VH-VL binders against Nucleoside-triphosphatase THEP1. Designs and how they scored, part 15

Target 1, 177 residues: Nucleoside-triphosphatase THEP1, of Natranaerobius thermophilus (b2a6v4)
Amino acid sequence: MTESNILLTGKPGIGKTTVIKRTVELLSCSSTGFYTREIKRGDPRVGFEIISLQTGERLPLAHTDFTTAEDRVGKYGVKAENLLGFLKEINEAMTSNKPQCLVIDEIGKMEFFTPGFHETVDKAFQSSYPLLATIMKKSHKFCDYLKNRGDTDVIEVTENNRDDLPEKLAKRIEEQL
Below, E stands for the ipSAE of ESMFold2; O stands for the ipSAE of OpenDDE; V2 stands for 0.75 times the mean of E and O plus 0.25 times the DockQ between their complexes.

## First folded at step 4 (VH-VL)

Design y02 (from c04 with heavy chain N31K, light chain R28E; framework fv_cixutumumab)
Fold by ESMFold2-Fast, scan of step 4:
Structure y02 (fold): chain C 177 residues (1-177), chain A 120 residues (1-120), chain B 108 residues (1-108)
Amino acid sequence: as target 1 above (177 residues)
Amino acid sequence: EVQLVQSGAEVKKPGSSVKVSCKASGGTFSKYAISWVRQAPGQGLEWMGGIIPILGIANYAQKFQGRVTITADKSTSTAYMELSSLRSEDTAVYYCARSHDWEGYYMDVWGKGTTVTVSS
Amino acid sequence: SSELTQDPAVSVALGQTVRITCQGDSLENYYATWYQQKPGQAPILVIYGKNNRPSGIPDRFSGSSSGNTASLTITGAQAEDEADYYCNSRDSSGNHVVFGGGTKLTVL
């Protein structure tokens, strides 16, 4: 297996996080990292929360109610420091020598406000562990570099493939282990 | 307001080691990385390494790997850079700097520098 | 070899525009950061990311990036802009930080 890193891209709301969650449910090994979920108040989206794959702990990453936050993306204030504990778990996993899949959902602007996120992502891509991650579609120098790495497979999630991707990706990750 | 206060000048013998301190104020130890950068007389800037105190992770430039150790003491908000097996070529001003790893790796707050002279 | 290359010296007439360049393969993947250093002083951050300016840095300073090249532009150079200018970025592996050799700017 030459390409040990799997990067999912696709339009907002296409189901990238669902593909991540369904894939990890099929794995025989542990998964370390986090996934992101929308926070809704009725039908309006008011924020995003990050959820640990290991513990199920939930912390808000961004919210419209974070009006005094120094970091902002659109209408959302960002509490990037809430990601620090998750980054610590990923870094500790990379030094543990235990069989596992690393999960990062999402590699995006909000997350990059967190000190150490760039370094953690770089290390994860270079690690021997399988990596399953989602990445923003918007062009950015570092994200474009990650997409163009020779050890990285970029897959666009679409309505045509989203239901079949979890089984395909799980088999591929299992083959790497 | 954030400032980095470095320890005073050192004069060392070849083969010895030097440990320079950098005391941070504000939110530096809870949010940012600390880098060490040196500059020999009349020469350019050279990155030695950095630490992310909250994560306990340190990285070193290849040239200094094996000779440099960067640590942090969260209780005193102080970062340290220890350089061993000193040579005359290690004579330089050593800076600590607060670092951000997004939008390129940039250092926005710098200490005043610590002069280290290695002589026989 | 040096990962980031800068010309060692450049000159500009008072009030004119000067462009200082930083070149390296890693700049295709990572943005450069620019610092100003005057004799006996620590460096001062001038531009970071594609074109972000810290508070207190004059509007005449701007940055640009294209391919393996990053540039610092000073429009309407002033006498106080005379200094050494350094770029830095991540190396080609992305794991380490590297500085360019520095460019001495003389304002004539």
Scores: ipSAE 0.500, ipTM 0.802, lowest interface PAE 2.3, mean pLDDT 88

Design y10 (from c04 with light chain N95Y; framework fv_cixutumumab)
Fold by ESMFold2-Fast, scan of step 4:
Order: structure tokens, then C-alpha cells, then sequence
Structure y10 (fold): chain C 177 residues (1-177), chain A 120 residues (1-120), chain B 108 residues (1-108)
């Protein structure tokens, strides 16, 4: 149907992940996928971890302590292989024929180092399942293509809308199912 | 440092099948995707397909769909490409390569190639 | 004559600049990748993404992309740059990879 894929963008720390979590809590169906959160050591941000919406399992995606990592973004070494199990769950969900919402937080540079991330994202956007995802603001050909798809609604999360978005998004997702 | 070691040259009859192997060494096999690319004598590069072993996902170029099968054995860190119903036009060098999705689809580590000759 | 189009041949004088182009509609959505191939050898990755160069590739190689066109530029061509150059990208479906027909570079 119309705009079955919902892409959230916004500045770091604005609350994109909170919007995701609050939206999935309002859904009557299950959600499959992951969300990302910062790892802090006191004041400085030292990394990012990925967390399963299904199980709550946590794995580090990037960390300043990963000094020997082949893949890097800024000061962070990236263990992109830690995302593989989460991508497997999303791909399995797409063949399950059960009502559910797919969640990808975030479609960004670190995640793309993971083999199959591009394929998983592309399949999720083309799937019959509703997709709720966050996406980086930086221009990148594939990300720009995703933002401009006719079946995709790009919403900037701001301080003025972040508290109201979860109810609106949950209602839209329920109508798709 | 990752290396890809391919099986030796093959001479096959028309109508038969060939199975080429690509063994990874020096890295964690499950952490990368493997593509197969061929090149007929004096011709350009042609992508046949690829596999992401950990996800069990294989994609094939439309031209080869139905004739090509790409598989992986994690226990031996080896990827395979099998091509059936061989014709003389399948005479080529067959390469395996490690592939990445970020910044486009790029292949950074290549095997040295396996020559397959189809002749009667 | 395929989904990604390259001119079959180009020449450049030693020390001069040459541009090799790759054209196709999928390049609007996906970056092109460039490879160098010399006779009897496997291809070598030279440029990927917007303008990324692998370790060991000389800085005279650069890439650019605009609309449905990607270009490989060699500034100050050297004799060892004589080779076949191939571009690749994803096709319009996003699931398959396609190569251009290749461009034979002759350094005069």
C-alpha cells in the first residue's frame, strides 16, 4: 500500500530510538529486528551496542577499544559480524507469514560493513511487512534512494513531534496489518 | 591477511558439469560474502552469482539461473560454484572474490582463477 | 550494449590525464567500483564508492559520480597503468551485480 516503510531521521540524541521503542510497545503484533544505543564511559561516548527487540540480547557493534578491527568509523573499531545473527532473524521473519513489524535501527555506515546488510534492508523495503527504521542524514546513494522510494515516508524526529509520533506510527502500522 | 585459493584447471565435455572450489585462509570465513566472476578468452568480466554463507543467501545472475549453484562449507572454509549443461561458450577463467556491500558492491580479494575448457 | 556501458578503448600520452566512463541507470542508486586487469592476472580493485582507494593504489587514481555516470580518472598516466579497466555496480533490481564491457587503456 501507500508508504508502508517508515524512515526516521534526526540529529544524534533527539530520541529516534525512544520513538522506535515506544511505537513497538503499542503494537499488538510482534516486532523483529534491533535497535542501537550508545555505550558511555562516564562523559565520553566510547561505542555502540545492538539490542534484539525479541530477546533483549546485546552485542557491541563499535567501540574505541576495538583497536585491531579491520573496519573503522572515526575513532571506533567496528565488529560488524556481531550484527549477523540479527540480520538472520530479520530474513527468517520475512519468510514466516506471521503478522509482524520489521525494525532496523540504524541504516548507517557501521551496519553496512556487515555481509548481507544491503540485501536485508532492500528485501525489507520490498517486503509486504511494515518496516520501521532509522536512517543516517548524510548523503549516500543507497540511503538517498531509500529515502526517495514511493513506498517510503521519511519523518524527521524533533523535540516538537517526538512525544506524539509513537501513537501515530503504531496506528499506521496496525492499519497495514 | 585473507587469501582465496582455487582448485586446478578442468577440461570437460559438452553437456557435463564442473564444480570449482575456493578455499579461504587467513581470515574468518563466515564474516564475508563470496562472489563468482568469469571471463571468456578475450572477453570481459561477467558476474555469475554470490553467497553470504552465514545467512544462507545466494543470488544468481539471470543468465545463469537454473544452471549455476553456489554453495559454502563453513567447516572447511570453502565456497563452491557448480555450472551444469556445459557448452563451448562456457570456456573461461572462473574467479572467486570476497565481496562487500558498503560503498557499492566491491570485491577486494580475488583468487587467481580456475581455467575451465569445454571441448569435444 | 549491456546495462553498464564503457567505451571499448581509450589512449593517453605518458604523463597526461585520462578519464574512463561507466554509464547506466542503476548508477543513480548505487556507486560504481573500478578494477584494473593486466594480461594473465586477476582483476585488482582500484576505486570503490564515491572516491575510496584501497591501500597500495597510487593517488593518481580517483573516482567521481554524477547522475547515471561514474568516472575513473588517472592524473599523470604512467606506463604501468596500461591495462583493461572494468566498472561494476548493482543492477536496477539491486540483487544482481553487472560489469561494464571494459575499456582498454593504451599509454602512448
Amino acid sequence: as target 1 above (177 residues)
Amino acid sequence: EVQLVQSGAEVKKPGSSVKVSCKASGGTFSNYAISWVRQAPGQGLEWMGGIIPILGIANYAQKFQGRVTITADKSTSTAYMELSSLRSEDTAVYYCARSHDWEGYYMDVWGKGTTVTVSS
Amino acid sequence: SSELTQDPAVSVALGQTVRITCQGDSLRNYYATWYQQKPGQAPILVIYGKNNRPSGIPDRFSGSSSGNTASLTITGAQAEDEADYYCNSRDSSGYHVVFGGGTKLTVL
Scores: ipSAE 0.622, ipTM 0.852, lowest interface PAE 2.0, mean pLDDT 89

## First folded at step 7 (VH-VL; framework fv_cixutumumab)

Design e1 (from x27 with heavy chain Y106W; at its last look DockQ between E and O 0.89; V2 from the best seeds 0.00; counts 0 for: pae E 3.4 > 2)
Fold by OpenDDE, look of step 7:
Structure e1 (fold): chain C 177 residues (1-177), chain A 121 residues (1-121), chain B 108 residues (1-108)
Amino acid sequence: as target 1 above (177 residues)
Amino acid sequence: EVQLVQSGAEVKKPGSSVKVSCKASGGTFSNYAISWVRQAPGQGLEWMGGIIPILGIANYAQKFQGRVTITADKSTSTAYMELSSLRSEDTAVYYCARVKYSWDYWYMDVWGKGTTVTVSS
Amino acid sequence: SSELTQDPAVSVALGQTVRITCQGDSLRNYYATWYQQKPGQAPILVIYGKNNRPSGIPDRFSGSSSGNTASLTITGAQAEDEADYYCNSRDSSGNHVVFGGGTKLTVL
C-alpha cells in the first residue's frame, strides 16, 4: 500500500520547491494549493512570496520590509493574512469532488501564523486526495507528528535524487487518482 | 486595547433558540479566529466551536453539531453563536474568545466577559 | 474522540511549588495552552506553546511537556494563585478544540 501523502524535506535551497513544481507539471490532473518562492533584492533574500497553482496569484508572506508586523520569523515580518485566500482555495477544492493533487509548499513556521493553516493541513492529510507538500526539516511538534503519520511518505530531497524525483512522484500521484 | 463585547444575559424557554453576539472593540478579525466556550454552573470549560471570520469557515464540537451555528460579520467585526432546541442543560455562561495563531501554538488571549443564558420553564 | 484529563484538585503551601498536569493523546501532536479562572471571572491565558507567558503573567508560572502530558508549574505559589486551571489543546484529529476538566488549586 502506497502512502497517500508525500512530504518532501531537506535543507534550505536544496530544491524542494523545484521538485514540486516539476512534479505538478507532469500531472494529468489539476493541482490545488500554493508554492513558496524567495524574494530577492539583488543577492540577499529579503522575503518569501506564495503563489497559487490555480490562479498564479502571488502575495508576499514574509519580508524584511514588514517592520511593523506583529508576527515575526527571524528578520522577516510575517503577513499571515496573505495566506488566507490560498487556504480558502484548498478548502474549497477539497469539497469539489474532482480529481486533483493538493500542494502545500511549505508546512513551515511562517505559515503557522495564519488562522486555519493547521486545520487545513490536517484536513488535507486526512482527505482522499493526493497530497504533495514540503515540510520544515527542523524539529517541530506538529511537523514531527505529520512526518510520523502511517499514511505519509517522507522523502529527503538531496542533490542525488532531486532530478529524478518529479517523475517518480508524478507516477505515484497518478496512481492515486 | 482589543476587547470582546458580548450581548446581554438571556432567559429562554426550553425548545427555543438563543443568539449571542461578540463584537471586537478596538480591533478587527483580520488575522484571528473566534471560539465559543461555555461553562455550566460549577462545571468546567466546554468548547462549542469556532470560526475564522475572514474565511467564513466554522467548525463545531461534535456534541453541538447540528444544534449550534456560528457566524461572523466582518464588516461589523461581530461573531455570533446561535444555539437551538435549548434545554435546561444549556444553562451556562457563554464566552467568546479570540484565538491567536503562532508558529508552534495557538491560544485564546482575549475573552469576552461572558453571556449568561438561563433556560427554564 | 480524544480528551484531556486533569486532577480535579490539588493543594500547595504558600511559597511552595506545585505542578498541574494535563494528559491526552493529542498532546503528543500539539502543545497545551493553560488558562486560569477565578470565581465569577472569564478565563485568563497564563501559558502557551513550549513555555510562553503573556505579558502580565508572573514568571513563577511555567509550562512543560513530555510525551502525552503537559504541565503547568507554579514555583513559589502565592495566595492569589488560588484558582481553577484548565489545559486546552486540539484533539487528535486537529479539527476540534478540547479542554481538560480543570484543576482547582488551593493555596494553604
Scores: ipSAE 0.571, ipTM 0.854, lowest interface PAE 1.1, mean pLDDT 93
Fold by ESMFold2, look of step 7:
Structure e1 (fold): chain C 177 residues (1-177), chain A 121 residues (1-121), chain B 108 residues (1-108)
Amino acid sequence: as target 1 above (177 residues)
Amino acid sequence: EVQLVQSGAEVKKPGSSVKVSCKASGGTFSNYAISWVRQAPGQGLEWMGGIIPILGIANYAQKFQGRVTITADKSTSTAYMELSSLRSEDTAVYYCARVKYSWDYWYMDVWGKGTTVTVSS
Amino acid sequence: SSELTQDPAVSVALGQTVRITCQGDSLRNYYATWYQQKPGQAPILVIYGKNNRPSGIPDRFSGSSSGNTASLTITGAQAEDEADYYCNSRDSSGNHVVFGGGTKLTVL
């Protein structure tokens, strides 16, 4: 049976986002969704931004400067509303009937504050489109459900496999389409 | 702090439509969804559907697909639920509720007082 | 879609502990949320997520879940706790919301 959903796990900083970006660069089909990047002020990380794969639009998702935010993860305030437009892009792609790969980096604590995130992720996993995503390690009933789906392949990114994964994943995704 | 103010009671004939409003006051209309939940006399709570106003994305229970429409007007901070082809079984109290999100879950934290809709010939 | 099953009625003696249960296949995948409703009133939220209690809800209310079962526990039940209690979750797809049938709690 074919696993259309690919979930990447691994230690922070192991290169999960790099694997996603390199995989997407190798695909001949469209890729829709977002990935994350650190925001640094000199040496220390001060936040995270989200970047659209289709448009290149970027917005901060979390930042230490968001001191009045009600939604927080550790020292970071979360601006959940900034993810809404990216969710709209993913939902629109799922109605397009075009070959494409959906990308969600990351299914994690910060993203869960966003209205419609759970629903968008559910629909993406149930769709016939290939999905390439990263997912948080923390135990969470919804995340555990996703990891245990029969159509989902959970891959730990390690120093030993990270350089080989992009080509393998791109070939799998292309063959599915 | 935030309140959901619903429109008044309605008496309707079978086959007609009803449109119930739900206005948010004392807060922002962003970062949450509005759900519609009904309760027939002596019965339990039944989810009808909901909307994420800033995205304009609505979702409906299968039972109501095709005869419920949920919309929102961001400029007035008001959500609407319209139920068509009314039957006597649609006699109920119709609640709107704010759905808030947290990193781990979501929940209906503020409820309107309900709108009684009576359908009889 | 999936169903959530609750016992229709439960009794507890004043000051004692009671558990109200909610069972359904979707609870393996999704948290249950608990609402209290008194006659003629809108429901209010009492427990959400794993075991989160909103401001204003007494410490005697707690939640838990295991397998396909979620529970609402009231320790030291008070007369004012007499109400209907509904569990709420998502169906197996995560796209639709479902309520249990409700449990009438009587405080004796």
Scores: ipSAE 0.325, ipTM 0.716, lowest interface PAE 3.4, mean pLDDT 88
ESMFold2 (binder alone), look of step 7: mean pLDDT 89; pTM 0.930

Design e2 (from x27 with light chain Y30W; at its last look DockQ between E and O 0.74; V2 from the best seeds 0.00; counts 0 for: pae E 3.3 > 2)
Fold by OpenDDE, look of step 7:
Structure e2 (fold): chain C 177 residues (1-177), chain A 121 residues (1-121), chain B 108 residues (1-108)
Amino acid sequence: as target 1 above (177 residues)
Amino acid sequence: EVQLVQSGAEVKKPGSSVKVSCKASGGTFSNYAISWVRQAPGQGLEWMGGIIPILGIANYAQKFQGRVTITADKSTSTAYMELSSLRSEDTAVYYCARVKYSWDYYYMDVWGKGTTVTVSS
Amino acid sequence: SSELTQDPAVSVALGQTVRITCQGDSLRNWYATWYQQKPGQAPILVIYGKNNRPSGIPDRFSGSSSGNTASLTITGAQAEDEADYYCNSRDSSGNHVVFGGGTKLTVL
């Protein structure tokens, strides 16, 4: 039996988000969720923004300019409240009863400052909908728990497979619809 | 400094309901949840449930499911816990606590002073 | 359902080291949070995450974890450390919260 959840991991910058975006483009169904994009000011990365797959709305999640933010990851201040709307979208989608793929990019430190994120992630994994998500490579209790789920396929994205993954993943997801 | 101000002590009859309030003073519920924890005399801490006020999502312990209702008013930064069908075993101090979320941890860093609820015939 | 278990009581001599342990399946997925409670008072957060102390908590308090266990260690127990200590975590799903039964620490 094929795993219903697909979890992409890999080193930073390997192209996990690109794989997700390309996969989503190949799907015949709608995709619900968000992906994360780096914010650059010239060359250096200065933050991260989250983009809705449904609406295209983008909001900054973490930024070096968020100097007064209570929550911080490294040099970035985190605006956890900006993720709330995206979580609402996912939760609403899970009750819609329409064919769709759930997308969470990424399961990371910045996202877990938002109340309800872990619950949303857990619900998504337990849902009947195909789930395509990215997750930090670094070891973490809950992260490792997710990776070790019997219904989850963990795929390490590398330079050798990242170009072929979208078609393979799309095919697998389509079979679950 | 953020404080959680709870409503006063309650004396209730069996079968009645009690509604305890918890108001955040000096802050908001923006990135937090509110948990309700009770403690019967001489007993340990017992989680009843919690709410994410900004989302309006509440979770309950199985033991209290159907008998407890947790709500929140974002405009007043106040959370409520209503427990129905009270019985003597519900006599306890009821605490509200602010919950902070993180990648690695989940903790209650600010606690109310507690509300004593006494159920007696 | 998830549960956390603690020894109901432990004792430590003044100035000595004591470890309070919490055990439960949920600890495989989540770090434990530790609370101190003295009679007539609300609980106070003392340790969270891998080994994080809130401001105001003495550095003699530390946390550790291994497998399905978590431990609170007091290195150099003081008289004021006599209290009840509760471990806490999310359940395995993360949707609920569980407390240990509490450990009464007596400082001799």
Scores: ipSAE 0.555, ipTM 0.851, lowest interface PAE 1.1, mean pLDDT 93
Fold by ESMFold2, look of step 7:
Structure e2 (fold): chain C 177 residues (1-177), chain A 121 residues (1-121), chain B 108 residues (1-108)
Amino acid sequence: as target 1 above (177 residues)
Amino acid sequence: EVQLVQSGAEVKKPGSSVKVSCKASGGTFSNYAISWVRQAPGQGLEWMGGIIPILGIANYAQKFQGRVTITADKSTSTAYMELSSLRSEDTAVYYCARVKYSWDYYYMDVWGKGTTVTVSS
Amino acid sequence: SSELTQDPAVSVALGQTVRITCQGDSLRNWYATWYQQKPGQAPILVIYGKNNRPSGIPDRFSGSSSGNTASLTITGAQAEDEADYYCNSRDSSGNHVVFGGGTKLTVL
């Protein structure tokens, strides 16, 4: 099983998170990790929240209202501590010996502010568990390392393939278990 | 601005333990880690371990696994490093440092002044 | 195989440019961070990330990396730059922090 890690890339808004969620719905095994959802105030996006696949817990990760935050990406203040509990869930899953798919949506600028994120991601990629993740386009030494790993399949999500990917990915993940 | 205030110098006998404190002033523990780094006389810097106080998760260098315990008290913004079974080779200055993480980097931006621990019979 | 390697000593003439090198396999995947230490003092941060300089560090200090090598460059070296310099990153597993052995910079 050469390619246990699946990294999704693609244009903003192309549907990467939808592919993640649909794939997880098709899996017969447990899924542990989180996905990201934008926060809108009317039409404009004002932030991002993270949602646990295991518990459904939602916490804001970044928001324009976080004006006193020291950690920032553009206009968004980042509350890095809000991701810590989600990282704990992933680390515990990796020691559970239960069949699981690990999910990280996304490996991006905002998440990197959280202590332990680099280490958790690296350990997840090295683990025997199937991993389904999204990753930012921006050049970054760690992200480039992940994309270039021999056990990692980088898939660009496009309008042509996004509707077909969930079933194909779920089949691949089930076969790795 | 955050500053790290460490406990005072210690003189210890071989086989005993030492517990060094590191208190953050000008802020509380939040979204960063505390590392412990030691330096023997005339030697380089050596990472011992660290803790993420919000998670209560400690990580230790393999060399010190089993001898070092790193803890934090969030209510007092204080981290502790306890080193047991002391040997003369443990004579060193022990620093605590705040570790920040970002999308592009990781770094120790604030250092304590160090705590000298002398181990002799 | 997981250690960060630095030359133990480097000299530079006043006003000249010097490069302090740090080598290790982990540097392909992790940035090196650079610390300056003068005798009897705690280390201070001089370069972090790709090439970020904290407030108060002169612009003659810069950082770079390529492959498994990171470098700290000091242009127009001054007498006060005489110090020990440590690179810092992760070990090959990515799980632990590691320091290079340090480089003593002498300004002649």
Scores: ipSAE 0.352, ipTM 0.729, lowest interface PAE 3.3, mean pLDDT 88
ESMFold2 (binder alone), look of step 7: mean pLDDT 89; pTM 0.931

Design e3 (from x27 with heavy chain S102K, light chain K50E; at its last look DockQ between E and O 0.89; V2 from the best seeds 0.00; counts 0 for: pae E 5.7 > 2)
Fold by OpenDDE, look of step 7:
Structure e3 (fold): chain C 177 residues (1-177), chain A 121 residues (1-121), chain B 108 residues (1-108)
Amino acid sequence: as target 1 above (177 residues)
Amino acid sequence: EVQLVQSGAEVKKPGSSVKVSCKASGGTFSNYAISWVRQAPGQGLEWMGGIIPILGIANYAQKFQGRVTITADKSTSTAYMELSSLRSEDTAVYYCARVKYKWDYYYMDVWGKGTTVTVSS
Amino acid sequence: SSELTQDPAVSVALGQTVRITCQGDSLRNYYATWYQQKPGQAPILVIYGENNRPSGIPDRFSGSSSGNTASLTITGAQAEDEADYYCNSRDSSGNHVVFGGGTKLTVL
């Protein structure tokens, strides 16, 4: 029995998102979901934006400029509502019966502020679609639960494997389609 | 301050349906979910279902699935719970509550005052 | 299906400490939320997450968790703390919400 869900973890900046993007590029099917990109103002990181794999739409999820935001992660204010449209896309895709790979980058604290995120993640894990996601490395009750699922393969992204992972992951996902 | 204003008490016959409304006053449903919880006389709290109005996604407790419909009107910031095929056991106070998400926390921080639904022949 | 269990009733002497425990498999994956309910009133949120208090909730209320259990602790019970307390969480599937049966707290 092969795991249908693939979780990538690793230290910040190791290249998890890059692995996701490269994997998606290798797939013959469409990918539904989003990935996260850092927002930089010059050199320093000032926030994070989420980008739709389907439409290319990008919205800021967290930013230092969101000073009035009630939800905060460190120095970043979080606009949880900006993730809602992306969750809608994923939920709609799961009912489309279209061969596809679901992508969630990242399963992290910033995303947990959004209503429906947990539900969407759970549904994605339980779905028949291949799931490729990144997940925070630090201990977190819900994240730890996901990592310990019997149908989930957790892969630590490192400098030694990150270059080879996309092809390996693409092959595995293709076999599930 | 956000308040949830529920519709008034209902007296229904067995087999009929009841639709309870829950309007958010002083706020919107933009980043929240609404849950419906009932409590029969002398009994505990029972989750019926919930909705994320902005997504239009509703979930139901297995016990009520097929008999309860939860909807929301974003334009009026009002959620609805309709329960059909009423029976005497459905006599209860029905609450709506705002659900917030913090990190991986799920909690209902604002509650309506409840709507008493009495089912009797 | 996932369920949460609580003792139906507990007592505490005025000024003493009491712990109300909730148990269920879903608590391994999700945090419990605690609500206080007095007769004729809607429930009030008292603890969420591991140990978070909403504004207005006295600091004598605290939360903890271990394994498949979650606990609400009142350190220095007051007369006004006499009420029903319900634990709540998402079920194991994550798609539903479950309540414990409630615990009636009597302050002696």
Scores: ipSAE 0.384, ipTM 0.804, lowest interface PAE 1.7, mean pLDDT 92
Fold by ESMFold2, look of step 7:
Structure e3 (fold): chain C 177 residues (1-177), chain A 121 residues (1-121), chain B 108 residues (1-108)
Amino acid sequence: as target 1 above (177 residues)
Amino acid sequence: EVQLVQSGAEVKKPGSSVKVSCKASGGTFSNYAISWVRQAPGQGLEWMGGIIPILGIANYAQKFQGRVTITADKSTSTAYMELSSLRSEDTAVYYCARVKYKWDYYYMDVWGKGTTVTVSS
Amino acid sequence: SSELTQDPAVSVALGQTVRITCQGDSLRNYYATWYQQKPGQAPILVIYGENNRPSGIPDRFSGSSSGNTASLTITGAQAEDEADYYCNSRDSSGNHVVFGGGTKLTVL
């Protein structure tokens, strides 16, 4: 399947996660993976949590309150172990015989602290399942490799296209299944 | 301060198996992987495989596929490497190492002292 | 296959600068890590990522990369730097680990 992997990129706050969620809502097939949400304390963002598409389970990935965390991105401490169960779900899905879409939001700095994340992403990109993912815009060897794969379509989410993308992506993913 | 304590030296006959243990002390298995690296006398370092204990996922170098089994026991913070159908060329020092990730940086920041396995008749 | 290639030996005069190289196509996509090993000892981490030094590694050690080549540079080499040096990275699949063959550094 030509370009079975779809990578969304774009500026922070442009709506990449919203495009992911809206696309998944339009799919008739199962979706396995996770997305991220901001954690706010009043107005300021204080962290990020990860949410399973399959189970609805949520765990914090990063937070300003994680002051003793060894792994950090800016002001946020990272609890990389909290992503492990979500990676297990994705790895198990890749050995199933069920039609499904794999979802990874986000391939980014915080997630890379988790053992097995790199390997899980590589396997997902090489699998026969449709993959819908977001990826950080910043240049990085592995991220650049993913963006340059011949089977991967990189789409920059902008104010001009974000409202139209979910329907187009859902149709494309369904046609692969 | 994390330390990796390996099991003691072993002498084995060709055709047998060896199982080397690697216990983490002063830390946890969380957020880390364990790699196994061997070094034959006078030779370089050779990666054999590794495991991500929380996920239970093991990966093996192609050369050892089918002969090596790597497992972990989370309750005791111990990883194991078992090499079967031993040959004289398997005589080596076997190291375990903790693999740490930072972004996509891969590195072995803590090494065991090594386990000498001698395969002779 | 051998995915990472190192020269088997290199020499440097005391106090001079030496560069140890590691070549492989996978280094275009993955960072190299460098280990030092002295006789009878386990390896120790010297450089990870492109140029990160762990605590306790002297400032004379640095790393760099260009294309499919990674390099370990020692400026002002000292007698205690005499050792074997191994580069390490992922293979072309990204899921396996490979070592270079090692470079024996002799400090004259």
Scores: ipSAE 0.136, ipTM 0.693, lowest interface PAE 5.7, mean pLDDT 87
ESMFold2 (binder alone), look of step 7: mean pLDDT 89; pTM 0.932

